# Ledger of designs, part 3: VHH binders against Stonin-2 (STON2)

Target 1, 311 residues: Stonin-2 (STON2), of Homo sapiens (Human) (q8wxe9r568to878)
Amino acid sequence: EEEITVDVRDEFSGIVSKGDNQILQHHVLTRIHILSFLSGLAECRLGLNDILVKGNEIVLRQDIMPTTTTKWIKLHECRFHGCVDEDVFHNSRVILFNPLDACRFELMRFRTVFAEKTLPFTLRTATSVNGAEVEVQSWLRMSTGFSANRDPLTQVPCENVMIRYPVPSEWVKNFRRESVLGEKSLKAKVNRGASFGSTSVSGSEPVMRVTLGTAKYEHAFNSIVWRINRLPDKNSASGHPHCFFCHLELGSDREVPSRFANHVNVEFSMPTTSASKASVRSISVEDKTDVRKWVNYSAHYSYQVALGSIW

## First folded at step 1 (VHH)

Design b5 (framework vhh_enristomig)
Fold by ESMFold2-Fast, scan of step 1:
Structure b5 (fold): chain B 311 residues (1-311), chain A 121 residues (1-121)
Amino acid sequence: as target 1 above (311 residues)
Amino acid sequence: EVQLLESGGGEVQPGGSLRLSCAASGFTFSRYAISWYRQAPGKQREWVSTIYSGGSTNYAESVKGRFTISRDNAKNTLYLQMSSLRAEDTAVYYCAKGYTIFGRSTAFDIWGQGTLVTVKP
């Protein structure tokens, strides 16, 4: 069988303001991966909604792919796998390549602009310090201004949401660390000695509460991590925010660092969506007509939300 | 600096065969599509064939089945094997760095000097 799959993945990075989550800085990196099962030496042509070919593209009916957008976009800083004929791209904007057989590889990457006015949700965070007591609160609301959120019946979820609150190194002793004995190591003696020689000072455990998902200190990130498997949930329809609360009592106000973290980190994925509105308009395979063609879209978001003044 | 140099032209009888060569220098030959064009006296330049960096080929309808384009990346050389030659194939044949797509010519920045092929009835 003849088959080619094109995966278009957007990676949103940026910094948003405290409170209203206005986009202060951003970039979108689009990566296109190919997985093909094609007989012989197969030369492929990929056509994107590249603004530079708007009104001038030549595509055969058999090569046209369904699209989710009418927009034409600018492609910046294109970088290609060695199998792509870059001279062809510079002269005609056509992505011409001979794919690697039966292995998934990155055909190209390029930078684009975020196509939405708002992010899928907003996160407002407030912090307070009173002597040796530290309190952090966050409120998460789904944004109705984000296009994928407008119809609940066709809404695309935010999956594997991770909100990370960096913990100053001085506070780590106040969080319980799990000792991992070999789950990810074939010859694991990882942390074996820590369980027998560790005499960590027994402080009061931090109070941590969430209305959705889970929250705990995760040493891998040096952060308190609020995890939510999927947004929106049933309570999102009511308009009530999802909340995170943490109260930490330090042993001394001398343990409060002079510089606290300036941001929280937000990370999640959205299947079947595009942050850039990059779209595959055509796929052709030289001298082959019965090729099964698939295009998948996904977006991964990773950004910083500014914190309010602490003191 | 960047150069394309055609050779192998000459006179042949109808139905004969001829092999053209194009020697490339000054660029990374293996990374580019290279094309053959021809121009008969008093006529416009016509695209003949393209070979892409990956080895795939395209041919004009008038030469399909009779001409074979190939490349040797180790020698930086492009070839055009012509068979079943006809009087209408009489032309100066040019090598060009670049290609056409779906019959539309793209911009070419490098052209060779040409080599003359004459098919005498």
Scores: ipSAE 0.000, ipTM 0.163, lowest interface PAE 18.0, mean pLDDT 78

Design b6 (framework vhh_7yz9_2)
Fold by ESMFold2-Fast, scan of step 1:
Structure b6 (fold): chain B 311 residues (1-311), chain A 123 residues (1-123)
Amino acid sequence: as target 1 above (311 residues)
Amino acid sequence: QWQLVESGGGLVQAGGSLRLSCTASGFTFSSYYMGWYRQTAGNEREWVAFITRGGSTTYADSVKGRFTISRDNAKNTVYLQMNSLKPEDTAVYYCAAKPFSYGLWSTEDYDYWGQGTPVTVSS
C-alpha cells in the first residue's frame, strides 16, 4: 500500500518573568518528520502555509490537505535533510524530496514566531530563607489568554507536565527520593499566598505537598519534580490555582548556598496543536494518485521561569 | 563493480537531432535520480537535464524546449533526445546517478558517472 505520514512538531523554548510569565526570550523550532511506505522511486512535494507562496499557490485538488489555520507564516533559517532538493526550494519555495522508505526521519526544520501572546498557564513562585529553613511555594493558573483555553469544549490539554526545582548538590542527602507527605495534607496548613510560617515538620526530611499530581526529588534531574499528567483538570475550570509547597530544614544556615536556583524549569506537551501555526496545505507523490496521506501536529514546551527577578 | 555506459553521440548538422543512451549496471538503477551533464574543452561540466525516480523532469534554460530526458527502468537506461541542435551544444555528454535530488548542478554529489560521449554539431 502507498502511504505517507507527515509529523509537524513545534518546540517552544524560552525564559519568562517570575510574576506574570511575560515572555522575555523565546524560540519556536518546527521539525517536520516523514514516515512513508511507497513503492519504487517516490518524488514527493510538500506545501506549507509559507507566506512567500501566498496568492500564487498551485496545487491539484487531490493533493490538498485539511487545514488547521487560515494564517500564513514566515519560515526562518530553513535546514533540510539531504533528500530535499534545496535548489528547487530556493528558486520556487517548493519542498521537493525523495523520502527514506520505511524509516522515520527529519525532513526539515525552521524557526518561526510564537503564535500566542501568553503560554497555556502561568507559574508564580516564591522562595524564602530564614536561618536554616528554606521554603518554596508555587501557584499554577491556566491562562484564559491562550487561544486553546478559550472554549472548554475545544480545549487542548497540556500533558506530562514537569516543573523542576533544581536542588543544590549538598542538599541531596536530605531527600528520600519520594514525597514526605501526600497531596491531601496541603489544604489544612496553607492559605492562598501564605507561607508555612512557623510550621516546621522535619529536621532532615523535606516536606513536599501538592494539590494536584505528585512531587518528589528525582536524582536524574537533580531536582524536586512536580508532575501533573494533564491540565486543565476539573478544579482548573473554577479558576483555582494548583499549588506546590516545599519546606526544608537544613542542619545549619551554613548549608544555604550563596546562590540558589535562578529559574524553575517547565516542560509539557500539547497534542494536535501548533505553537507556530505551521500547517501542511498539500502533499503530492509524483506519478501516484492513490497514496494515503496523514498529517499530525504536536507542540512541546520547555522553558525557564525566573525566580529572583520580577520583570 | 558499477558502470554507466553512454552511447549515441556523434557528428550532426545544426538543426539536426541525436538520441543519447546511458545504460546502468552494478547498482539499483530504479532507486537513483539520473542526470545529463556536458563539458566543453577548458570549461567546467554544466548540468543539462535531470529526471527523478518517478519520471519528473527538469532542464537547463539553454536546452529547455529542445531536449527531452526519459528513462526505462526495465532496461536500466536513461535517454536524452536532443532536437534542434546548435553549434553551442557541441560537448562531451556525461550521464550521472545520485540518490537524492539536492544540488542538481553540483558534480561532487553524484555517486556514479559515465565515461562521456562526444557530440559535435556543425554549422
Scores: ipSAE 0.000, ipTM 0.099, lowest interface PAE 19.5, mean pLDDT 77

Design b7 (framework vhh_7mjh_2)
Fold by ESMFold2-Fast, scan of step 1:
Structure b7 (fold): chain B 311 residues (1-311), chain A 123 residues (1-123)
Amino acid sequence: as target 1 above (311 residues)
Amino acid sequence: EVQLVESGGGLVQPGGSLRLSCAASGFTVSSNYMSWVRQAPGKGLEWIGRIYHSGSTSYNPSLKSLVTISRDNSKNTLYLQMNSLRAEDTATYYCARLGYSSGWYKLPYFDYWGQGTTVTVSS
């Protein structure tokens, strides 16, 4: 009957290099959300693997949570919901709070360092311009250097992968909106009244091909969006990378901007994992017996892959 | 009816000690966060400390060595013990009940305040 759920969500953001996707700049933001169904004005205490309490933890056996890591981490720039007693935290590192009943809320956030040396996969992209013809190609490979990729039995998938290629505003005219009430996407125009040699009336239809997932222009992002539901794919053991290819014929080489997109945006989620290695070590509820305690972990990644010169 | 009544203030010599009381009615002190706040003449409010049902306390770091907050659940009463009083401790002292705070970067808000009791530290 008495229950408290702690959701630990990591948000990775950054910039990676063009070739090997080396991490050039990164930030990891951890957000902790609470949802509780506790009688009365419950006083709660949350214990994290905070390096500043290593060796000095005082935790009752009943409050100990299953550990996800042996690491102790630095918590930077901690910010708290108003229900947290910040003075207690500053003096003793104890996260003391009285949660709102039946309301999911963000208890706290803090910054950490990314715990891995590599991201779960690499994305290599090449762009070619020849007169009025533009081609973009990407190659995606799973990284063997990422810890969760090393054991197939315990491998955690990358879900809802979204790779976005920004489209210059001048090129949007080469697409048309499919639906005004539903999906916000564009398709290439049909050239009506053109002769066999003419392409100037409506422009040419872009050619897009992917070996996994789907790709189309999506107006909401002003980008061509390559979507993959789950990585690794069952065929990822083959020697072939997952590929994206786009060919566009513009009406004139004057329509090619001098500054095409300098980056590709990559987003995906990994359930039951942590980018920070932040871990809930204990959950205490004052003077309550048999409280059901749950901890869920998830990581969301959002970063840019450089297309041109780095730095 | 929720009511908080402070008492125990008065004139005290420097270096002396004083205990303030806060009698609560209309609710149970042991089921709420309770706080002490003071206001010196011509200055803003200064938070002193708070106590919850468990007896856990938190203090303003600048005052921590000088004050102790406690309660008596049988009398539904809060106490503030002050030691080594200085002229700078001259203020009106308020007892406050802390409500649930739901906003980011906000200190816990006070939903009920007492009328205050005045402490004057003078030689």
Scores: ipSAE 0.000, ipTM 0.146, lowest interface PAE 19.2, mean pLDDT 77

Design b8 (framework vhh_vobarilizumab_d1)
Fold by ESMFold2-Fast, scan of step 1:
Structure b8 (fold): chain B 311 residues (1-311), chain A 121 residues (1-121)
Amino acid sequence: as target 1 above (311 residues)
Amino acid sequence: EVQLVESGGGLVQPGGSLRLSCAASGFTFSSYAMAWYRQAPGKGRELVAGITSGGRTSYADSVKGRFTISRDNAKNTLYLQMNSLRPEDTAVYYCATSLRYFDWLSPYDYWGQGTLVTVSS
C-alpha cells in the first residue's frame, strides 16, 4: 500500500534569565523528514501554514491534514533537499518534491519564532559558598502560562528531563573517587540514587537529594545531572516546586573558582507538540488518491538558565 | 564505543592544499550526518562544513569555494579537501557527529581529538 510519513521536528535552543526564566535569546529550528513507500516516480506537494499563502490556499478535500493550530507562521532561512523544486517554492510557496523511495531523508529545514511566551517550566537556582563548602539548590515549577499546561485533558508531558550543573574541572576528583570506591550493595544504590528524604552517604562525597527523579555526577557531561522521566508528576499537585539540593565540601577554599558556573543546562522533549506552531495543512501525491498519510510532531528543548547578576 | 580519529593536518604555505580524513567507528556511519569544525587559538569552535547521510553539503562563507567535504560510506571515512589555504585557516580541525539526528545542524555529541593545520610562510 502506498504511504507517506511527514515528521515535523522542532528544536528550541536559547538562554533564559535567572529566576523567572524570561527568554533572553532563542532559536527555533524546524526540520521536516519524509519517509515514503510510493509506487513509481511520485510527485508530492506539501502545504504548511506559511503566512505568505494565507487566504490563497487551494487544496482538495482528500489532501487536507488535521491541524493543531489556527496560526500562520513566517518561515525564515528555508533550506531544501535536492529533490525539492526551489523555483516552485520561491514563486508559489509550494513545496514540490519527488521523494527518495523507501528512504528517510530531511526534506527541508527553516527557522521560526518561538510560539509561546513562556517555557513549560521554570528553574530557579541559588548557590552559596562558605569557605570550602558549596551548596546548590534548584526549584522547578510548571508554568501556567504555557498553553499545554492549562487543561489537564489536553496536557502533554515533558519527557526525559535532564538538568545539568557543570562541575569545575578542579572538583572532578571529588566525584571520581565515588566511582572508584563504588558500592554494589542494594543499600548503597538506594542511598546514592534515592529520592529526597532518604539517608545520604556523608564524608568526602557530595550530598545530593531530589524530590522527584534522580541526581548524580555523570562524567560524560562533566556535570551533576538531575533526571526526571516525566513532568508534571502524576502524584504531585500542580504548582508545587520540585527541588534539587547538592552540598559539596572541598579540601580548600582555593578550590572554589573566582567565578562559579554561569548557567545550568536544561534539556527535554515534548511528543506530539510544536515549538514553532508549524503545521502540515496538506499532502498531495500527483494522480493518487488512496495514499495513507501520516504527520508526526515533536519538540526538543535545550537551553541555558543564567546564573548571573539578574537576581 | 563511538570513536572519531582525524589525520592529515600539518604545516603548509599560503595557497597550498591539504586533505583531512576522519576514520569513524562504533556506529552506523552511513546513517548519520558528519561535520568539520575548527578552533583557532583564543576563539570558539566554528562550523566549517557539514554533510548529511544522503550526501548534501553546506559550508561556512569563509571557506565556500575553497573547501570540499565528502564521505566514503564503504570505508567509514569523512574527508575535507582544503584548497587555496590562507593564514586565517590556521586552527585545530575536529570531526564531529550527533547520533540523535540525521543532519549536520543538530547539536554535536561526539568529537575527535583534532588535527592541527598551520598555514604560514
Scores: ipSAE 0.000, ipTM 0.106, lowest interface PAE 20.1, mean pLDDT 77

Design c1 (framework vhh_7mjh_2)
Fold by ESMFold2-Fast, scan of step 1:
Structure c1 (fold): chain B 311 residues (1-311), chain A 122 residues (1-122)
Amino acid sequence: as target 1 above (311 residues)
Amino acid sequence: EVQLVESGGGLVQPGGSLRLSCAASGFTFSSYWMSWVRQAPGKGLEWIGRIYSSGSTSYNPSLKSLVTISRDNSKNTLYLQMNSLRAEDTATYYCARDSYWLGESGYYFDYWGQGTTVTVSS
């Protein structure tokens, strides 16, 4: 059996404003990975929704792939694996290649602009300082079109949501208990019943509460990490925020702001979606007509939410 | 800027041995899995093996008896030792950085070197 799988992976990175999360800086990197099980030296052709071939492409019906968008996009800074015939691409925009057999590899990468006006949700964060006491609170709201009760064509989940609050190195001692109990915490939810009222109170340990998901200090990130498995949640209606709260008591008010973070980090994945609007239009394999063809899309988002002006 | 630069290729007699090197820069080398991949003239690309950040290795079963992959994190260098070379081992050899995305598995590579050519002939 002849088979080829194309994985289109988008990476969104950037900086968004405090409050309304307007995009201040961004870039979108698209990586295209191939996994094939094809006998012999198999020459493949891949067609994307490249604006430079709009209205000029010739695709046989058996090579056409299901479309994910009606848009045509500009591909910037294309970089190819050595198996791609770059002369063919420069002359005709055709991606012609001989794939790695039986393993996934990156065929190409390119940069695009983010086609959307808004991100799937907004995160507002407020901090307060009173002497040696620091409080942080965040409110997360789903954007219109991404909530559970919105248009089903635009209802795509955000998975493995990770919101990281960087902790100054001087404050890490207040979270020491987490690293000591690492093995035990892996067997049980550290913030058991992680909802409003769930806490990690222990003398100088921080008080943390979340209304959805879990929150704890994770040394690998030097951050307090708020994790949510999936958004939208069943209660993610417009105007109903999910909340994170943290209260920390420091040994001295002198420790408070000198290294305090100017941002929080947000990271999540969206399956079956594209941040670039890149779409595979066609796949063909030379001298083979009965080839199984698969295309998968995913987008990973990693960005900073400002807690003040940048810069 | 992430860079991978292979070296050590050249002409080798059948039955001989050769060690390839890959110098990595622009990222925390010790944290990444690394792979070797080759392409023989007129053939498709072929995965050789990978080395994990721990130093453990995994090989293509068809090539396991011929190759050994190692790394030196203090020098940011990846190695491929090849023994008992045959004419069919003539190829361009690439080092590649394995990518891992949360929830995914498989043999994914996000950065490649330019390759170094190995020719096995008399």
Scores: ipSAE 0.000, ipTM 0.131, lowest interface PAE 21.7, mean pLDDT 76

Design c2 (framework vhh_7pa5_2)
Fold by ESMFold2-Fast, scan of step 1:
Structure c2 (fold): chain B 311 residues (1-311), chain A 123 residues (1-123)
Amino acid sequence: as target 1 above (311 residues)
Amino acid sequence: QVQLVESGGGMVQPGGSLRLSCAASGFTFSSYGMSWVRRAPGKGPEWVSTISWSGGSTSYADSVKGRFTISRDNAKNTLYLQMNSLKPEDTALYYCAKGLYDILTGYSEFDYWGQGTQVTVSS
C-alpha cells in the first residue's frame, strides 16, 4: 500500500577523439524522479553518496538501500523541485521533501564528473572522398577498461545502440524513400563489389554492409543509421571489431562539400548502471516503517566521435 | 585464426617491375580495408598504400605515387601490389596488413601483419 519509487537517471554527453576515443569534453547530468503512494502529509528524506556527508552519515538500518558502488561523489549545480526544503539541504545536505501524491515528478537534478576513464566501447571511423564517390568504414570494439566489461558474470549490456553518420541534405534527393530502403536494402547491395556509374548522372542510395545489426538511411535524423540491439554480442568476445561499411555515389562532384561531416553521433542506454556513480543510500518516511521502497538506475549515453579521413 | 601470406618478392634491376600478392584467410576479407607496409634495412616501418573494402578508394605514400598500384580480388581473398619503375630505395621487406591508414592524421587500424616478402632492387 505505502510505497515510494526513486528513479536515478544519468545522461552522459560529450565529444571523444577520432582514434582512441579519449574523452575531450563531457557532461554528466543526473535526474532523480519520484513516484509515491503515501497516506497523509508524508515527509521524506533521501540520502545520496554525497562526498560532503562521508563519515558523518546517520542512517537507520530499515532506511538503508542496496548500492552497486563504494564511491562518494561531488554534486554540482543542484536544482530542486519546489517540494524540497533547500535550506535543510544547504545546512545539512539532507534532501527533505513532501512528495506530490501519485504523480511522477523530477525531485532534483545535478551535474557530476564521469566516473569511468573510458566509454563502454570505441568507435573508429575512416572516411574517403574521391570526386563523386564517398566511402565510410567504422570499427566498434568493446572497451576492456570500462568497469562493467571486466567480469562476464556481472556484464551489463549497451542497449539500443544507434550510430548516426550525418549526410548533407543536398544528397538526400538522390536516395530512395525510407520505405523502399527497408530491411532488404542491405542484403540487396551486399554483393556489389565495385560501383559502376557515370559521375554525371544522379546518385543512388548507399551500398552498405554491417557485421552486426542493421543499417539504412533515416530521414528523421538526416543520417545513415547503424542500429545494434545489444552489446556485447557473442562475437565481441573474439577481440575482433564489429564493422560498418558504406559507399555513396553522388550525381555531381559539386554536391560533395569541401569537407565531409566532422563527427559521428553515438547513442545507447545501459540499464541498472550509473555514469555518475550516484547512489541512493537511504530513504526514510517520517513516522512510517512499513513503506515499500524501490530504486531504479539507468544511464543514457549520447556523444560525438571525431571522423577519420582517407584522402 | 587470421592468416596473411605474402608472395611475389624477389630481385629486380632498377626500372623493373614486380607484383606482390597477399592471400588472406580466417576473416571476412571483403569487409575490411587492407594496406601494404614496408621496412627497409635499419629503418622503421613505412606505410605504402591502402585500399578500401570495396576497392573503390585507394591512397598511396608520396614516395610511390604514380609507380605502385594497389588492388584486390574479394572473390579470391587476395590483395595485390603492382610495383613499376622500381628504384634502389624501394628495397625492403613488404608486409600485408589488415586495416587502413589515414594520411591526414597518421591514424592506422592494423590488426594483423603477414610475415613479409623481400624486394631487392639492385644493379
Scores: ipSAE 0.006, ipTM 0.253, lowest interface PAE 12.2, mean pLDDT 79

Design c3 (framework vhh_vobarilizumab_d1)
Fold by ESMFold2-Fast, scan of step 1:
Structure c3 (fold): chain B 311 residues (1-311), chain A 122 residues (1-122)
Amino acid sequence: as target 1 above (311 residues)
Amino acid sequence: EVQLVESGGGLVQPGGSLRLSCAASGFTFSDYYMAWYRQAPGKGRELVAGIYSGGSTSYADSVKGRFTISRDNAKNTLYLQMNSLRPEDTAVYYCAAELWFGELSPDSYDYWGQGTLVTVSS
C-alpha cells in the first residue's frame, strides 16, 4: 500500500558550565529523512511549524498530521536535497518535492534554537591531581526543569548514555604496560645506585566505581567511558543522583601532563522527542487521499561539560 | 536500620586531646564519604573534616594541622583525633555519611548521628 514516513531527527551540540550545566554555547541541527513507497509522479508537500507561514497556512483536512506542539519556530540555514524545488520554497516557503522511491534519504536540514531552558540531566564533575594520584568524580542528576521530566508517568528516557572522560595518552601507555616497562625501568635505576623512588612505582588499571551502568577505558574514544543504558533508572526515585568515581595511581608525577582534559563529553538519545520543537503539520501527496502517513521524532544530544576541581 | 553512633566526647582543658569515634551500621560504609561536622550554640553546622572511601582527606582551615580524620572500613568506624584543643572548638560534633563523594553542604548528607558534646574549658 502507498505510504510515506517522515523522520525528524534533532542533533543538539554545545558546551555547558560545570556544576549547574547552564548552556554556554549551543546549536540544534534538524534533519528530515523521507522513506516512501508511492506510485506515479508522487509530488509531495511537507508542512512544518515554520513561523513565516503562521497565519497563512492552506492545508486540506486529510493532510493534517497530529499536533505535537503549539510552538512556531524559526528555520535557519535551510539546505535541501536535489529533489526539492528550492525556488518554490524561497518564493512561498512550500517544501515541494518528488521523493526517491523505496530509498531513505535526507530531504532537508536546518538550524534552530534549543526549545528547553535546561538539559535532561546535569553532570557535575570534579578532578583532583596530587602527585602521582588522580581522582575523578561525577554526579548525575535528572533535571526537573526539562519538560519531559516533569511528569514521571509520561517521562521519556535518555537512552544509551555515554559520558567520556578523555585520558592523556601517557597515562594509558603507562598503566597498560606496567609489568613489562616496570621491570626494565627498575633494573636501570637499581644499576645506577639510586633509591627505588619513582622507578619502583608502577601505574595500574584505573579503579572505577559507578552506582548505575558500567565504566571502563575504551580505546576507540581515548577515554574512560561511563555507560548507562537508560535514565532515569526504573528503581530510582525522582531526583536521586547517580555517581561515577575513578582513582588512578600513576608511576610518577612526571607522567602527569602539564594539561589535563578541560571537559567531559556527554552523548545520549531521546526517542519520540524534539530538541527544536520542529513539528510536521501536514503531508500532502498530489491526487492521493489513501496514503499511509507516519512521522517519527528523535533527538540526539552530544555536548561538553566543563571540569571542576575537587579541592 | 541505619545508625551512626558517636562516642568520645567530653570535657577537656585547653591544649588537651580527644579522640571521637563513629560506629556505622545498616549501610555499605566503604562506599560512603564520611565527615565530621560541628555546631556551636547559636551557629549553623560547619564541616570540620571529610574522608573519601579511598582515604583522601579534607579539613577546615581552623583545624588543619590539629585534627586528623581516619576510617576503618573493616570495622565500619570513622575517627577524629583532636589535638591542641581550643575553647572555640567547643561544639556538638556530628558524624555524617554521604554517597555522593564529598559534598560540603550539610543538606546533601544521607545520614547523620545524634552528636557528641565536646567542651574545651578550664
Scores: ipSAE 0.000, ipTM 0.181, lowest interface PAE 15.5, mean pLDDT 77

Design c4 (framework vhh_surovatamig_d1)
Fold by ESMFold2-Fast, scan of step 1:
Structure c4 (fold): chain B 311 residues (1-311), chain A 124 residues (1-124)
Amino acid sequence: as target 1 above (311 residues)
Amino acid sequence: EVQLVESGGGLVQPGGSLRLSCAASGFTFSSYSMSWVRQAPGKGLEWVATISSSGSTIDYVDSVKGRFTISRDNAKKSLYLQMNSLRAEDTAVYYCAREGYYDFWSGPTYFDYRGQGTLVTVSS
């Protein structure tokens, strides 16, 4: 019945280059959540792979947790829940706390450096704007330089992949008008049997094609969104890229947009992985030796792929 | 709803002092780390100082270390910035900001809410 669960959640954010997705800017935020079911007054101690305790770590055998890495990391800008004794942390780097019973809460947050040299996949995007026509094409390849991708047996998926192509508000206006006009034209044919006039509106919808997943305009993001449930898929092993293609015909030249976004947004999650390589080395509960201890790791990635110019 | 209201800005001569205040409402103030960020005319946002939820951990940008002091009063739900030895380059709109984890902001910190700001002008 005595149990404590530690959830280590990493959030990667940054900007990567257009072609090879070199990391130009990044931040990794780690959040540690606790959920405990412990009888009586439970004083807990948490040990991380903090570089400042390397070589002088004192941990009892029963408190040792399976590690996700042999790396030691720097913890920057540590922020703690009120239940943590911050003086103990400043003096010994030990995270000493009295948890909220039966309540999931955030114990602490800190910043680290991204532990990988490359992201799990690369996204190359080519754009062209010619008058009222816009064409976007993306190629997605799994990166063999990412540690979790090297061994197929231990490969961890990227889940709920969302690639967002920001659409200027002017394009959205033109898109909505074409959609509305197309619907009215159809109703006129069905109910009145004749079109009263001809307009310069083609009635065409954006042409979107993907080799994996789905793509559509989503108003909530003011973007065309390419969604892929899971990567890699069976075809990723062949080395061929997954592709997204979009062709937009905007309205009259009088409504040509004045400004475009110069980046694509990429977002996804990876279960059982760490972007920071932050690892729980030990968990102890004062005066208890029969506590069940669980540690879960997850990483969420959200970054911009630079296009280098107006698309 | 979350609200952060700054006050205490104004015109001050170089070498002078000002104390900024921020009144927080709509959330459990004592559970959040708080920051001061500023924006000089024609420039981007710059993080200035952070204080942890308990007040025990405090960080500053190098250019203000030894001149500025961040503090908080959890009972009054208030955040403060004492600014001493002010310089012309400290001229900016100063914002009170709550640290979050979904709405990332550039620099060595992150925020999910900020106030409307208070203008500090350092000039003769």
Scores: ipSAE 0.000, ipTM 0.109, lowest interface PAE 19.1, mean pLDDT 76

